# VH-VL binders against q2ft37: the designs that were tried, part 24

Target 1, 241 residues: q2ft37
Amino acid sequence: MGHHLKRVVSPKSWGIPRKTDKFVTKTSPGPHNKNALPIVVWARDQMGIVRNMKEAKHVLREREIIVNGRPVRHPDMGIGIFDIVSIPKSGKHYRILRDKKGRHVTIPIDEDAASSRLVKITNKTIVKGGRIQLNLRDGSNVLTDKQYKSGDSIVLSLKEGQKNEIIDHFPFQPGNMAMIIGGKHSGVVGRIIEHIPVPGSLPNRVILKDESSGESFETIDEYVVMVGRESPAIDRWGIEE

## First folded at step 6 (VH-VL; framework fv_fezakinumab)

Design d49
Fold by ESMFold2-Fast, scan of step 6:
Order: sequence, then structure tokens, then C-alpha cells
Structure d49 (fold): chain C 241 residues (1-241), chain A 121 residues (1-121), chain B 111 residues (1-111)
Amino acid sequence: as target 1 above (241 residues)
Amino acid sequence: QVQLVQSGAEVKKPGASVKVSCKASGYTFTDYYMHWVRQAPGQGLEWVGWINPKSGATFYAQKFRGRVTMTRDTSISTAYMELSRLRSDDTAVYYCAREGEDFWSGYSDYWGRGTLVTVSS
Amino acid sequence: QAVLTQPPSVSGAPGQRVTISCTGSSSNIGAGYDVHWYQQLPGTAPKLLIYGNSNRPSGVPDRFSGSKSGTSASLAITGLQAEDEADYYCQSYDSSLSGYVFGGGTQLTVL
């Protein structure tokens, strides 16, 4: 029974800026940073694959845990929604999602699904040379010559030789499929019916139709992440119908 | 001392579902992945899928996706495998097996005795 | 539907050495994934014999050894004994199938 009695611990990275992330440049803090789960907490408390900090350090030393295509260096490295966590030697790959209660859920995925990651565009800036810098929900940035809109999702390759190449794009528009990542409808996948801009300080509204129930519901822009187009293959993301 | 005790033999008609149980003892149930492997009469071993008893996360071999569901009940240290829409070629001994302590390798160190599932009309 | 290739049978006399091969491809053994071996006596569940290419679990005698090279692995049994008569299966992981795969099995007869 000892494992059922494990104390809940607050991760070091929750609500703290990630200045120790050497390979991530942030122009502004992303919402992902506030709700990130440390990899050691994930491995110990959610997965049961390490029992203590000594085991966690051993696994990291052997470079056995890969997050979004890079080996984990520190046990407090944060993971968040849509991140890809791999243990390649055992053939295990996972996508991090969020349930209706806002808790991180670990979804096993296949090799193909683990070769790319989905990320929402939160902002864009023009940099010298006329290129566009996309600011992503996890606080990272990518450069592109193509025009994208805030609110859209892009799929970034994690394959060696193609890292951070944009290989797919899901526009934030009526007719396309979205996953809700916050609020009362968290975890629901639905089709965008209508986007209703609201002037001033109130958040913009989004009306979606739940694919499983056929009922419509309302949420806000911040909680919407595009996961497909008019005829999506949701199973490619490890998400059930 | 590790022991995996499986439910008894089942006879089912095509189109039915079967649910096999595997009760674990002698170790902390939530510390090890559980695999399901089947063996048709006179044939070799075939991997069906795994469940992480701590998280409840499951992953299935492509051949069984849409027909197999793996669950667990941590209060009684029991794993379940349910296979639906049974066909005659699903006739096999179904084993539960614990993944070894070296979680990086995916081998099975302790096996249940197996549950014979016969599908016939 | 076996993904890994094993000879269907091998035989030897008591005291001799036998080797059982397990041949894979670039998506499994050739990709660097470990090979594990199981022994199955008639009417019983499989028993772990070798894991991680060459490691023996507690209780497995040193007469059993495993090795891996390129796209293939082998199980060697020295000092063959009558109780070694069983079916032997290799197992690995296949990245193209995203799943664990077994060899077709090898029946060892002790003559």
C-alpha cells in the first residue's frame, strides 16, 4: 500500500519562469509554463517508472527519456500539453494531454505519432530579413517564410534532419476540429461552428459541436487548440473518437 | 513469491466478448507494466498489448486495436483484458505477464498460467 | 505472422552445445532493440530465460547465454540436458509495427 499513500508534491517549475532552459528562447511567458509538470514527478507519480530521485538521475544520465526530440538533462524539466515524451529503448512513446479536471493525462502513442508534435501559435513578430517569428504556446519560437495566424496550430517534425520543420497546419476557423484544454469542457474534441469576437476585456467566444454527443457548447479562445481540418484523423494523435 | 493468477477457461460463440482477469500478488502491483500475450493451439506467441497499472494507460498491437480493452483495479491488484467481436481464429491461451524490472527493455519476467479461450460455433 | 525468424526445430545429444538463431530486420533487432528469450515446457507458461540480449535472471544456469550481432541474435545452450527439451522463443520490439514481436519458436529435442 505504500505507493497508494505517496504524498502529493508541488513541482518546482509550476508558476516559475524557465530561465534554466538553455535551448529555449522566450519572447513572452506561455500559459504552458504555469501548468508544466516536472519530468521526475511524471515518471515517479504518474508512470511509476522511477521510485526516487536517485533512480531518476540514473535514467537521465543514460539519456533514456526524450522530450520533444531532446534528452532530458534535469529532473525538474517541465512537460505540458501536447509534449512528446519517449523512452526509445523500450519502444514507449507518450503524448501529454489534459482531462476534464485539468489534470495531465499520459496517452501512449505509436512511433509515427511520436515523430512530430502539435503546438498552438499565440503570437507572431516580423524580424530582420522579413522572416516571421512564430511565438508558440509553450513559449518557444520558430522562424518561417510562410504566413500563419495566431490561434492556428502547426505540427513540427521531431525527426533527425527535419527538426522544427512545419509539416502540417490546422487553421483556427469554422469547420475545423479542435480540442478543449481548459474550463468545463476540457478534454472534449469538437468542430468549430462559430467564432464570436468580443470587444474590450471579455474573452472572445467559440461555439463548438461535440463530435461524440452531437451537442453544441461554448468556450473561450484561450482553451481552444486546433487538432484537425474538416475531415480529421483524430486517432493519429492518440485521441479516441 | 511473485504470482499471477488468471481466471478459468472460457467457451464463446463468434461475435461474443470475453473478459480475462489476472490477479497479481507478491509485489507492488502499480510498479510494473502488465503485458498480455496469446498463443493459438500449436502456434507461437503473439503480443496483444500492455497496461500501466499506476496510470491506467494502455497500448495495443495494431491487429487488436478496436477490439481489445485492457483495464485494472488497483484495490484488488487485478488486470483485465476484454476481447470483443470474437472470431474462431481468436481461439488461444491468453497470458498475462509482468514487465521486468529493467523497464527499458520490455521483457516479461513472470507469467500467469494462461486462460484458454475457445471460440466455436 | 511471426516477424522474427527462428528455425522450427533443433536437436542435440546430452552434453552437447546447440545454438538457436533469431533473425530480424532493420526495424527491430537491426535498429538496436534488445532481444529476450523465453523457454516453454509442454503444457506450461513461458519462462524468462535471457533478457537484454545477454542477461540471465536469477535461477537460470550459466549454460544458457545470449548474443546479438547486426540484425540477428542467438541463444546458446551448452552441456545440454534432457530437461532443456522445450520450445524457445525470441522477442524484440519493432518500430515499424510499434509493438513487441516474437519469433515463430524453435522446438529443441534432446536425443
Scores: ipSAE 0.654, ipTM 0.877, lowest interface PAE 1.8, mean pLDDT 85

Design d50
Fold by ESMFold2-Fast, scan of step 6:
Structure d50 (fold): chain C 241 residues (1-241), chain A 121 residues (1-121), chain B 111 residues (1-111)
Amino acid sequence: as target 1 above (241 residues)
Amino acid sequence: QVQLVQSGAEVKKPGASVKVSCKASGYTFTDYYMHWVRQAPGQGLEWVGWINPKSGGTYYAQKFRGRVTMTRDTSISTAYMELSRLRSDDTAVYYCAREGEDFWSGYSDYWGRGTLVTVSS
Amino acid sequence: QAVLTQPPSVSGAPGQRVTISCTGSSSNIGAGYDVHWYQQLPGTAPKLLIYGNSNRPSGVPDRFSGSKSGTSASLAITGLQAEDEADYYCQSYDSSLSGYVFGGGTQLTVL
């Protein structure tokens, strides 16, 4: 006890009010980077489904919380945007998204929506044996024999026997639907109108149209995650307008 | 002592909306999910949805999506269920019910006494 | 219509044993989801009787018991008493509907 918690300010992205000199559980290194939310913080402070660390450890020991199809073993395991969190015994499933202030929000979803996860490709590498390794935004990797581009999103199956199979693909291109995950327009879903490459070290720019309001706005490549094609797949992600 | 106190009976016309309240006492309101279940006269139980009072997150049975909205006010430990575009077949007793503690298995351990909603012209 | 099938009625005399069945499918009970049972006395709200297939809440007599096998569950009431006259409902979760489901209810008459 005691060394499981340390004094630190909660990151804004966790969706928990920031408090100076507050004790919180530190996120373990793993999938997602500095923006990850520890599972015990999610379960205790955001969801209220465990009351303390003892209850959280009991729940994890009994394999009652599943993240992206895998039982969580440690209370400090991190979760992040587009992760699927399930509580199978009670039939509850959630997708982690971000609001306009960059905080993690938990969206309840259907069984079907919980059977796959969306992830953005950040890089690709040819590995020993000539296969392609896709480097994903959450820090995980997947091997494939097919060609994909950085900036595209893929949908990975979480079903037993099909885990990490690529079952859908949303190219980063004009006409396709995207969700903004950072900056002023975080949480907005829009259609890509134009991609503007910028020479040198400045970020490339993207112009999108918010189909709900009809307004256009501009952001940078890094903040864009593809969530659909010409026909939006946004209902599968728990996003409504 | 756990108690769920619901608002009184309502009579509404077709096309109207109704908002039922459920005030919780005797436990920490934000530690338990709250379910809503209805029962038409002489018929069985039908699950409507749940709300997590801590997060405000809601999940609704497919039949009620687009017509039901669940909310809560943590300052007064009260949950609400609003049903819109009422039809005569929405006539039912509406119950709030607290989800049980045991291994998150989705049962309801304490129930309100119910609110009769009658939809008639 | 109810997703879980229960007999509409069952009857017994005081002291007898009655069993109420709850039949599901591969998307609910058959998928491993727990079954819970509620007792509803006339004019009252349902009361939790059995949770997690076979567990009794505090205050429920041991003459009430639950079991689950395959795609079905059953509620057994031994030593039947007049005050057991009520409607009984089973409940589970259905993965194809992504929601909680109830049986149609069984009216128990004590003769």
Scores: ipSAE 0.733, ipTM 0.896, lowest interface PAE 1.4, mean pLDDT 86

Design d51
Fold by ESMFold2-Fast, scan of step 6:
Structure d51 (fold): chain C 241 residues (1-241), chain A 121 residues (1-121), chain B 111 residues (1-111)
Amino acid sequence: as target 1 above (241 residues)
Amino acid sequence: QVQLVQSGAEVKKPGASVKVSCKASGYTFTDYYMHWVRQAPGQGLEWVGWINPKSGGTWYAQKFRGRVTMTRDTSISTAYMELSRLRSDDTAVYYCAREGEDFWSGYSDYWGRGTLVTVSS
Amino acid sequence: QAVLTQPPSVSGAPGQRVTISCTGSSSNIGAGYDVHWYQQLPGTAPKLLIYGNSNRPSGVPDRFSGSKSGTSASLAITGLQAEDEADYYCQSYDSSLSGYVFGGGTQLTVL
């Protein structure tokens, strides 16, 4: 039954001090990879709402923490960018984003915003019966009869009776709004100006105009997540640069 | 002993801003959310918002969005509430209150004594 | 005016039982959110009396009890004492407002 904690250096993306006396857990395999923020680290070190692993396990057993509409059972479960974390008993809802320093930031949101989640399409496959399976950036999948492209973002309902229904779509194309989730420009929100496919094994380039400065910059398409059309569909209020 | 010590009474003109402070002691400041609640003279309690002192994250009641800003300074265990574009109906005692040990329920277990803010022309 | 409805006043004699109601709707108490109760003595800050529907903080006598059913909650005070004379407020969370809400308050008179 025992769960052992290791003292490790926390990645900067976790948004907590590195090289401290803090003990942290490793993430469990799941939709997010091993570098995602563990739920117990989020709750204890970023939010201050549980004091230790024993308290965190109690809270999870009572189904008190909900991630993307599903109760969390394992304290090592990873959460990542755009995930919706809810504490229903106290009416608190959060969206996980990234600041300009590449750290995970927890943004409070209202009930309506917590009823859906934004996710990037990374690939698609045809499955038995001719349906399309969309492979999503968080490692989850959704089935659809409609055509979507890799690089696009979709908004999935978390409401009971509509769970995983696609309720909005932001194509990866010039003119639409994107958030950068990696590299030098992480945390920047900008408008797509141009997508430049590159031959061979080099990453394709994307040119965006920075929302705050009006300055153009380049990144790779892996770091681009579409967040809107003429304006962002997610609220960035309260994120400091 | 948990204590929340608030700044002294303020008198302001309509259109001005006021910043109220709440200094916490007797517990780990960053382990508990801080709420702000106001009470107009002779009236009931009205929730203004909360701040998480650990993250700096804030959430405000709809009525106050665009006029209220909550901040904290962890080096001195102090929370602040600033209300701008004051109106006469903002005259009230403003309380800071710590969210309780049972965070999952959302109650306030310890309250400051309150700061009277009077808005008059 | 207030999102949660309380009677404006209740009264009782020493030793009697009084009950203060707190009536909500489907977006707050009816949605399953906890109800908390605060006591406010004249000229003082509110003090936590009941949290999580029925729990007492240390130092609160067992004469005070809380309950919740459907869209409503109640605070019961048995063995009423003169020092119980105060204003009482219920509090919950409202999902349509995405925020915490209080009742309008009930003044308890002990005579």
Scores: ipSAE 0.425, ipTM 0.759, lowest interface PAE 3.5, mean pLDDT 85

Design d52
Fold by ESMFold2-Fast, scan of step 6:
Formats: structure tokens, sequence, C-alpha cells
Structure d52 (fold): chain C 241 residues (1-241), chain A 121 residues (1-121), chain B 111 residues (1-111)
């Protein structure tokens, strides 16, 4: 072979609809933020797994990239924190996390860690029959007959025959392990020491302690994701120190 | 012309660490995963792990977790494998090998010549 | 113990056909993972011979072919030549071990 094919940086965008009238849409932080990393950008720019859009489309047609147990259909599909990305043909599995600058970081994990995913409960709705619909931070939903609280994390199975079964639960409370996923302390893992409710529209405060360093960190509850009880489940999931 | 040039033979005592290098040339170093495979004298091949030279991400066989560390230096197209707390049964030829282009099938298309690591008291 | 099972040795005369088996389980070949084959001449590093069950890299003679069925794979060598005398290893991925596994190796002797 000669040289590698040139990577696609800016594909031509003919036929993209554009409105002629002005419309102002207010943006808010949270699960509806479209700041997710496109799978093609991840595979091309962060991982070097595909060289260009042509290779990316070929891989997607062959069902070679799986996100949270489902084959990726479109190169612009977004991935975000705690998503499981697999390339089963080569035995590669990854968990998406964030570093201290809020950038997506890709952590290689083993088969066991890739068979489930961690997700934070953001809201809940009671539906007909007394069942509870949990609204998850990634925008997905799950039905359950058990009681869970907003702010808690659950672990969902990705295994065939058990898909979306809740297999573990980490309550949002002092004593349990958490990861900060936003703000200046993003990437810190520590034990929740205190949750401080704040009256009115100001965000509630959370104090975490990294017991290995003895350092304490203050953040807001929106930036906290529970990752374990006495020890971080994230370590059990195959993340190397 | 792909070449993987490995560092020379090492003799270590039990409990020591060894760091083997693998310098790549003839291709874009960051476009291919690098695997490490060992072979004890008169025995078969045993997979140790891989590194993605672009991201720096690593994954190790369960047997070696806690004792092996893989790194790379993209400025000199060189991959490293460090094995700590050496035991006599770590005596082996250690190979670096480039992962092939068949859409992440995991095979190794080019291999270094190997580095003999002897662990003896 | 090797996770993938190969016969320890096979032999043949020049011009003959030999086959080398590679037997796995439901966690590797039986789970649909590809099988790759490597040739190791005495005193040398392994060389890729077959990848993705049946594909040959440039420079590998068409006398070498691979196949896969169920939990097993086979390497076939036709028109056997003296230069084919070597150790042959199969490789696949094992989901139970979360890693790549090799067969124990087969020593081919050309009579």
Amino acid sequence: as target 1 above (241 residues)
Amino acid sequence: QVQLVQSGAEVKKPGASVKVSCKASGYTFTDYYMHWVRQAPGQGLEWVGWINPKSGGTFYAQKFRGRVTMTRDTSISTAYMELSRLRSDDTAVYYCAREGEDFWSGYSDYWGRGTLVTVSS
Amino acid sequence: QAVLTQPPSVSGAPGQRVTISCTGSSSNIGAGYDVHWYQQLPGTAPKLLIYGNSNRPSGVPDRFSGSKSGTSASLAITGLQAEDEADYYCQSYDSSLSGWVFGGGTQLTVL
C-alpha cells in the first residue's frame, strides 16, 4: 500500500434546511444539552479507529460499533459520560468519562465491565398501574416496581435476555462514593461527606472527600454521579489505576 | 516497509523491573494499535496486552494486571512495556506486534524480532 | 494450558496436503470471533499467515488456506514444501478471559 487516505474534515453540506425567519431558542445546561461527542469524531479523532467518513460508514453498515448494547446507525450519533462503546469483532470495549477540563476520555474496560452501564436518575413519573418510570440522565427511561430517588445511580444490564434490568443501586447519600462530572473538580472520585440543601433557586451543595489525599471538594448536586457504596464500582468495572 | 525494532536482551533478578522498547518505522505510528506477546523458552505464545498509540489507552491480560505498564512516545514512534516484580517464570522472549488493518479484527500483521528477558537469582 | 487446542505435531512429505486444527469453545471461536494463523520458523518471530478466518496477506502463497466452522478452525497447506517446516499458531479472542488467546502450537515436520 501507499499513503493513507486523507481524512474527511468538513463534508459538503448541500441540502441542509435553513429557516429564513429569526428564532431565538434559550439553552439550558442538562440532559438536553447537545454537547455529546459524535461517534465519527470519537472514532476518527480520538481513537484513530477510522481514517475518514467512508470507513466510518462502512463500519456502521457492518454493525461493528455498539453503543450501550445497540449497533450505531449514524456517524453523528452522540456518546456521553458512562456510555459503553464496544467493537466486538476485535474484543475492544470502552467506557466514556470526563477529565478535569470536561473533555471526553476513553477508558478501555473488560467484558464484565462492558456488560452493564451506570446511569443517574434525574426524575421519576408514576404511570398507570402504580409503576414508576425513571427518567435517566442520558435521556432514556426505564420502568420499575421498586422505589428509587432522583439523584441515585442505577446499574443497567446490557446482556441479552436481561437488557435494562436494574442490577445494582447506589443511593445519593453521605458515606457513598461519587464522581464529579462537571465544573472545576470534574474527574474527582470521593466519598460524600455532606449534602447541604440551599433555599430558593441556588443549587444545593455537595462536599466530597478523596480519602487517599485527604482533600475535600465542594460542588453542586447536578455535577455528582454516584459510583459506589463503600468502594467505587467504577474500579470493579475494570478502570485501571 | 514496516519495521519494529526492539531493545536488546536483559538479565534481571527476581523482584526487579524490566522495560522493553519497540521503535516503529515505515507507517504512521498513531494509526495502529500495538500488541505485546511473550513466549517462554520452548513454549507457546501468550498475549500480554495492547496500547493505542494515539490515545495512550491500554488494556492488559488479567494475568498481568498490576504488574505490567504499557506506554508510548509519539515523538520517536516508540512503544514500551514495563513488567515489575519479576519472577523466574517471566523468563521469555517479549514481542511487540502491530495490529492489522482488517477493521479491528485484532490480528498482528508485523512483529518485532523479540527481546529475551531472563529472570534468574 | 492453552485455551485453543491444536495437535502438538503433524507431518507430511513434499507435495502432500496437511491440515492443522484449532479447537475452541463457546467463549471464543464458538462465539463468532475470527481466527488468525501465524507461522514461526525456527529462531524467528511469528509471521502472519492467515487473518479473519480465510484471508491471505500479500506474499503468502495460495497453498495456505483457512476455514472456520462452529467452535473450530483449520489451516490447510497443499503442495507441502520443505520451507513450510515451522511451528503454527492459531489465535482468537476469548470473552470469558477478556483477551486474546493462542493455540498451543503445532510443529510441522516435512519428511
Scores: ipSAE 0.733, ipTM 0.900, lowest interface PAE 1.3, mean pLDDT 84

Design d53
Fold by ESMFold2-Fast, scan of step 6:
Structure d53 (fold): chain C 241 residues (1-241), chain A 121 residues (1-121), chain B 111 residues (1-111)
Amino acid sequence: as target 1 above (241 residues)
Amino acid sequence: QVQLVQSGAEVKKPGASVKVSCKASGYTFTDYYMHWVRQAPGQGLEWVGWINPKSGGTFYAQKFRGRVTMTRDTSISTAYMELSRLRSDDTAVYYCAREGEDFWSGYSDYWGRGTLVTVSS
Amino acid sequence: QAVLTQPPSVSGAPGQRVTISCTGSSSNIGAGYDVHWYQQLPGTAPKLLIYGNSNRPSGVPDRFSGSKSGTSASLAITGLQAEDEADYYCQSYDSSLSHYVFGGGTQLTVL
């Protein structure tokens, strides 16, 4: 029903036109909830794989859409950057990224790439028993006996029998590859050249260089996600040329 | 009625590129993935890749990565497959095919008539 | 060449039954992926005959049926007719290759 509905403005990060008369669904609470894209909006408006809310609910009930290794059960569940979305029955797998305009883009990936996910460590806490709890950018947590630093990225297995096993690690340091996920330069991938600590309450600065273009980009720590060491671990960036 | 109308036969020299078109009608172009499948003379079917006409997203068989590009133009309901650095063993009929109504299984329900691409010196 | 194995040819008399096999592995049919079947008449594009292991599109006669068990699938054709002379291809998805795969094709001759 479009009758008596106010025009809805979608967030820039959703990757759909903001000045559209389309009905837009809000995300449910959970990881990525602030700038997350609802699964029904992704499937209907970005991908064209369901036509309406009723069809989306049917698909979810049949467990045909998997996010980060788990069936999605609610059409307003949010997906966000670096999430792995799979439609296993049709052999289709996707990674959610952002383009240079800050829109969510859906990158088709293969089975191997879909078997793990990349996530940034935002904090760490010592819990009962002396183990380390890593707090991840998407709001989830993982326990480890190994030492990691806030700002680093880890790769978590999504394979059955290896769920949440840390299988790779990209330190936040000059020389390593990073993606900017917020602000003016969202979607840019480059090598960290310099990390500039800023005294007081202002955010620390990071300078990245896109070696293919020679362009340098300045951003803040919060917007940087490590995506590799000498080369990116993610093999596709935004929309292909 | 669903129809997929493909461009005419092409003759190319090794090292050249070819761009095949597939114009869709009789359905909403952006609601169905489009696959490309080839068949060498007297041989079987070989999957090349797919494009989602809604998003523009593409996925290719590893054999063709780096030399195939799939695109679409939603204003004229047309899908394209461009194959570069052609070799003589790329000689084949190239089909576009729509992924079926129950696209969860990846089958193709309607096929174009095919475009013969001959690569010879 | 072909990831899924089909016999290269099969033959039968009018009115008889023939079965065409499609043998895969643990990364495709054995992993639970659906099998689809296509009929290709001489000089024409393939036509969908069976999808999702056993479903018939509108217009396909009941004498065509599909089944799947373990790492293999079968297409059964009963009441053979001269117009059934064609190549038949099975298709599935292969998780090791991350793409759709076809059988080598089976030429059906109606004697």
Scores: ipSAE 0.758, ipTM 0.912, lowest interface PAE 1.2, mean pLDDT 86

Design d54
Fold by ESMFold2-Fast, scan of step 6:
Structure d54 (fold): chain C 241 residues (1-241), chain A 121 residues (1-121), chain B 111 residues (1-111)
Amino acid sequence: as target 1 above (241 residues)
Amino acid sequence: QVQLVQSGAEVKKPGASVKVSCKASGYTFTDYYMHWVRQAPGQGLEWVGWINPKSGGTFYAQKFRGRVTMTRDTSISTAYMELSRLRSDDTAVYYCAREGEDFWSGYSDYWGRGTLVTVSS
Amino acid sequence: QAVLTQPPSVSGAPGQRVTISCTGSSSNIGAGYDVHWYQQLPGTAPKLLIYGNSNRPSGVPDRFSGSKSGTSASLAITGLQAEDEADYYCQSWDSSLSGYVFGGGTQLTVL
C-alpha cells in the first residue's frame, strides 16, 4: 500500500522474466549501451551456460566469449540486436534478434554467418582528411570513402584482416526487405512499399508488406532495419512465443 | 544419478517420420545442452545437432537441415528429435547425450542407451 | 569419408603402450578446436574418456591420456589391459561444416 523500495526494471528488450530483475547486472558503456543485455545476464538467464556471477567471471577469465569479433573482458558488457556472439572453443555462434514482444532472442547460426554483422546507419559526419564517418545504430562508427545514406544498412566483415570492411549494402528504399525492431510489429520481416514523410518533429512513417501473410502495415522509420534486397540476408526472425 | 532414458525401437517405411524421446533425470534439465548423435550399423558416430533446453534454441548439422526438428518439454524434462522423409540410410541407433559441465569445450558427458530406428520397405 | 582420420585398428599386448591418432585439418584441430575421446564397448553407448584435449573425467584411469599438436591429436593407453578392447572415437568442431565431427573410429585389440 505505501511507498515501496523500487527494483531496477529490466528493459523489455532483455527477454528475461520480471522476477529475475533483482539479479540483473548493469550494462557497461559501449555498443548497445541503451537497453543492451549484459553478457552475464545473457549467459546465465537466457542461455543457462553459467549458474551464477562467480562462475560467469571465472568462465570469462579462462574462456573466450567473442562479441562482434572482440573478446569480452567485463561481465556487464552489453549485447544488442544483430550482435554476433561466439564461443569458439565449443563451435557455438549466435545472432541476437528481437521477438514480437520486443525482447532479445538468441538465434544459433553457422560460422560463416558469424563472420559478418548487419548494422543500420543512423547518421554521418565528415572527419579530418575528408573521409566519411558513419554513425551506426549500435553506437559504433566506421570510416569510409563511399557515399551511404542514413537509414541504410551495411554488412561489416568480422574476419581477421578484413575487420569493419563494408561487404554489402541494403538501401532504405521501396522494394527492399526490412526487419521491424520495435513497436507493435517487432520481429516482422516485410518489404518496403512506401515512405511517408511527416513534417516537423514527428517520426516519418513507412508502409511495409509481410509477403508471408499478405498483410500491409505501417510503422515509424526508427523501427525499420534493412535486412536485404530481393531476399533477406538474415534467415531467422519473426520469432513468436 | 544422471540418467537419460530413451524411447523404444521404431520400424518405419521410407518417406515416414520418426520421433525419438530422451527423458532426463538426476540434474537440472535446463542447465545443460542436449546433443543427438547417430550410429548406422557397423559405422561410426555422426553428430545430428543440439538443443538448449532453457531457450529452446536448436542447431543442426548441415546434412540434416530441413529434415530434423529438435524440441523439448521442460515440465517433464524430455528432449525430442524428429526426423522426416526417412530413407533406408537413416537406419541407425540414435543417442541423446548431455553436453558436459565445460560448455566451452562441447563434449558429451552422459549418453542415453540409444534408440534403434530401422527404415525398410 | 570421415573428416577426422583414425587408423581402423590398433593392437598391443597386455602391459604395452598403444597410441591412437586423430588427424584433422586447418578447419578443425588445426584451427585450435578441442579434441575429445570416447570409448565404446560392444553393444553399449559411447562413454566419455578424455575431454578438452587432455582432461580425464572421474573414474577414468591415469593409463589414458590425450594430447594435441598442430592438425592432429592422439590418445595414449599405457599398461594395456584386456578390458580396454573397444572402439575409440575422437571428436572436434569443424568450422567449414559448422558442426561437430567424429573420427571414423579405431578398434583396439588386446592380443
Scores: ipSAE 0.533, ipTM 0.798, lowest interface PAE 2.6, mean pLDDT 85

Design d55
Fold by ESMFold2-Fast, scan of step 6:
Structure d55 (fold): chain C 241 residues (1-241), chain A 121 residues (1-121), chain B 111 residues (1-111)
Amino acid sequence: as target 1 above (241 residues)
Amino acid sequence: QVQLVQSGAEVKKPGASVKVSCKASGYTFTDYYMHWVRQAPGQGLEWVGWINPKSGGTFYAQKFRGRVTMTRDTSISTAYMELSRLRSDDTAVYYCAREGEDFWSGYSDYWGRGTLVTVSS
Amino acid sequence: QAVLTQPPSVSGAPGQRVTISCTGSSSNIGAGYDVHWYQQLPGTAPKLLIYGNSNRPSGVPDRFSGSKSGTSASLAITGLQAEDEADYYCQSYDNSLSGYVFGGGTQLTVL
């Protein structure tokens, strides 16, 4: 009908100029669904590596765009924070991050950095056989025999023969480094100073220090993603100090 | 017709910096990655890095990280490569080259004529 | 040293066939990365001759052909002409270096 299709302002998190007059492509349901950038929008509008939908479909048919070790099947597939996007045929690899204005940015990375991904644990479930299923912020799941806590981040291998193996772990606790992924401090990297549990319906609070500015700030648990331990692993994640 | 026009020859002292330009015409500048490749006198080709003119994203060969900076100005379809802390063994012809469009396999389909950079005492 | 190995020189007479090898390893050609070939005439910039192992851009004669097998690639030139005197370079990608790599170059002399 066309009654609900009209000019829209691009979402700030997509990293597209907000004053654009062009319509945006919707994101397919799945990981990062709410804040996700559709792969065709990324490839066409942010990267310039495809000029139109016909070219995008050709690249997808040839399985040239890989997200977190899996070929992209649909142009509306969403990508989000910490996703690894690869174009293996040309030797190009990228990590998706957010800038201080909350927009998706694409950081070129090397082969080693592209061999793993960082993801936050949102909850856990015991499944048949007594194993633990970790439910991850991007909506995916991983099985483990080790105990991890909700709020922690894990690093998952993307290497063949080691896919989804947990190779590193950043606990949610004071002294460790975090990136903020929501609210007014989105894109800031800081060290956790204090976690303040709040009884009842209000969200728990986290106080962090931005070591580059020396300023402390407060946010909520849901916006905190751990990216390092007491010794920051900032270089591994493409984040400036 | 695709053309890549590079800036003229430069003579620099050790420790100085040099900035080479590459002006593109005959195609949409932001649709193709730009590579930089150098060639020392009588020697072979050596890849320096690439820039995505659309995003401004850059990636450099490990040997040049910390000394090379690639930038672009989309308003004049021009790419730049700046190399700092020059040594005598940086003496080379520096080429800009457009990455080909066939499946993004990393080849260079059009090359600039080259800029000779001589580093001498 | 160059990452991909080419013979330093090759020669042939007009009308003959010459083959230039490009030998890599498991981190580049052996990992499945494409091989591309460039021709460099004396005093000029390199020119794309073959891309994606075996494809010719417009204007390149079919006397030039490329192939790839295992960890190596080859450029074949048939019906050799005097104008083919040039340096030839292979190029691929290396995943251990996270970068594009070239062969050392082969000087072709037409006798």
Scores: ipSAE 0.766, ipTM 0.914, lowest interface PAE 1.1, mean pLDDT 86

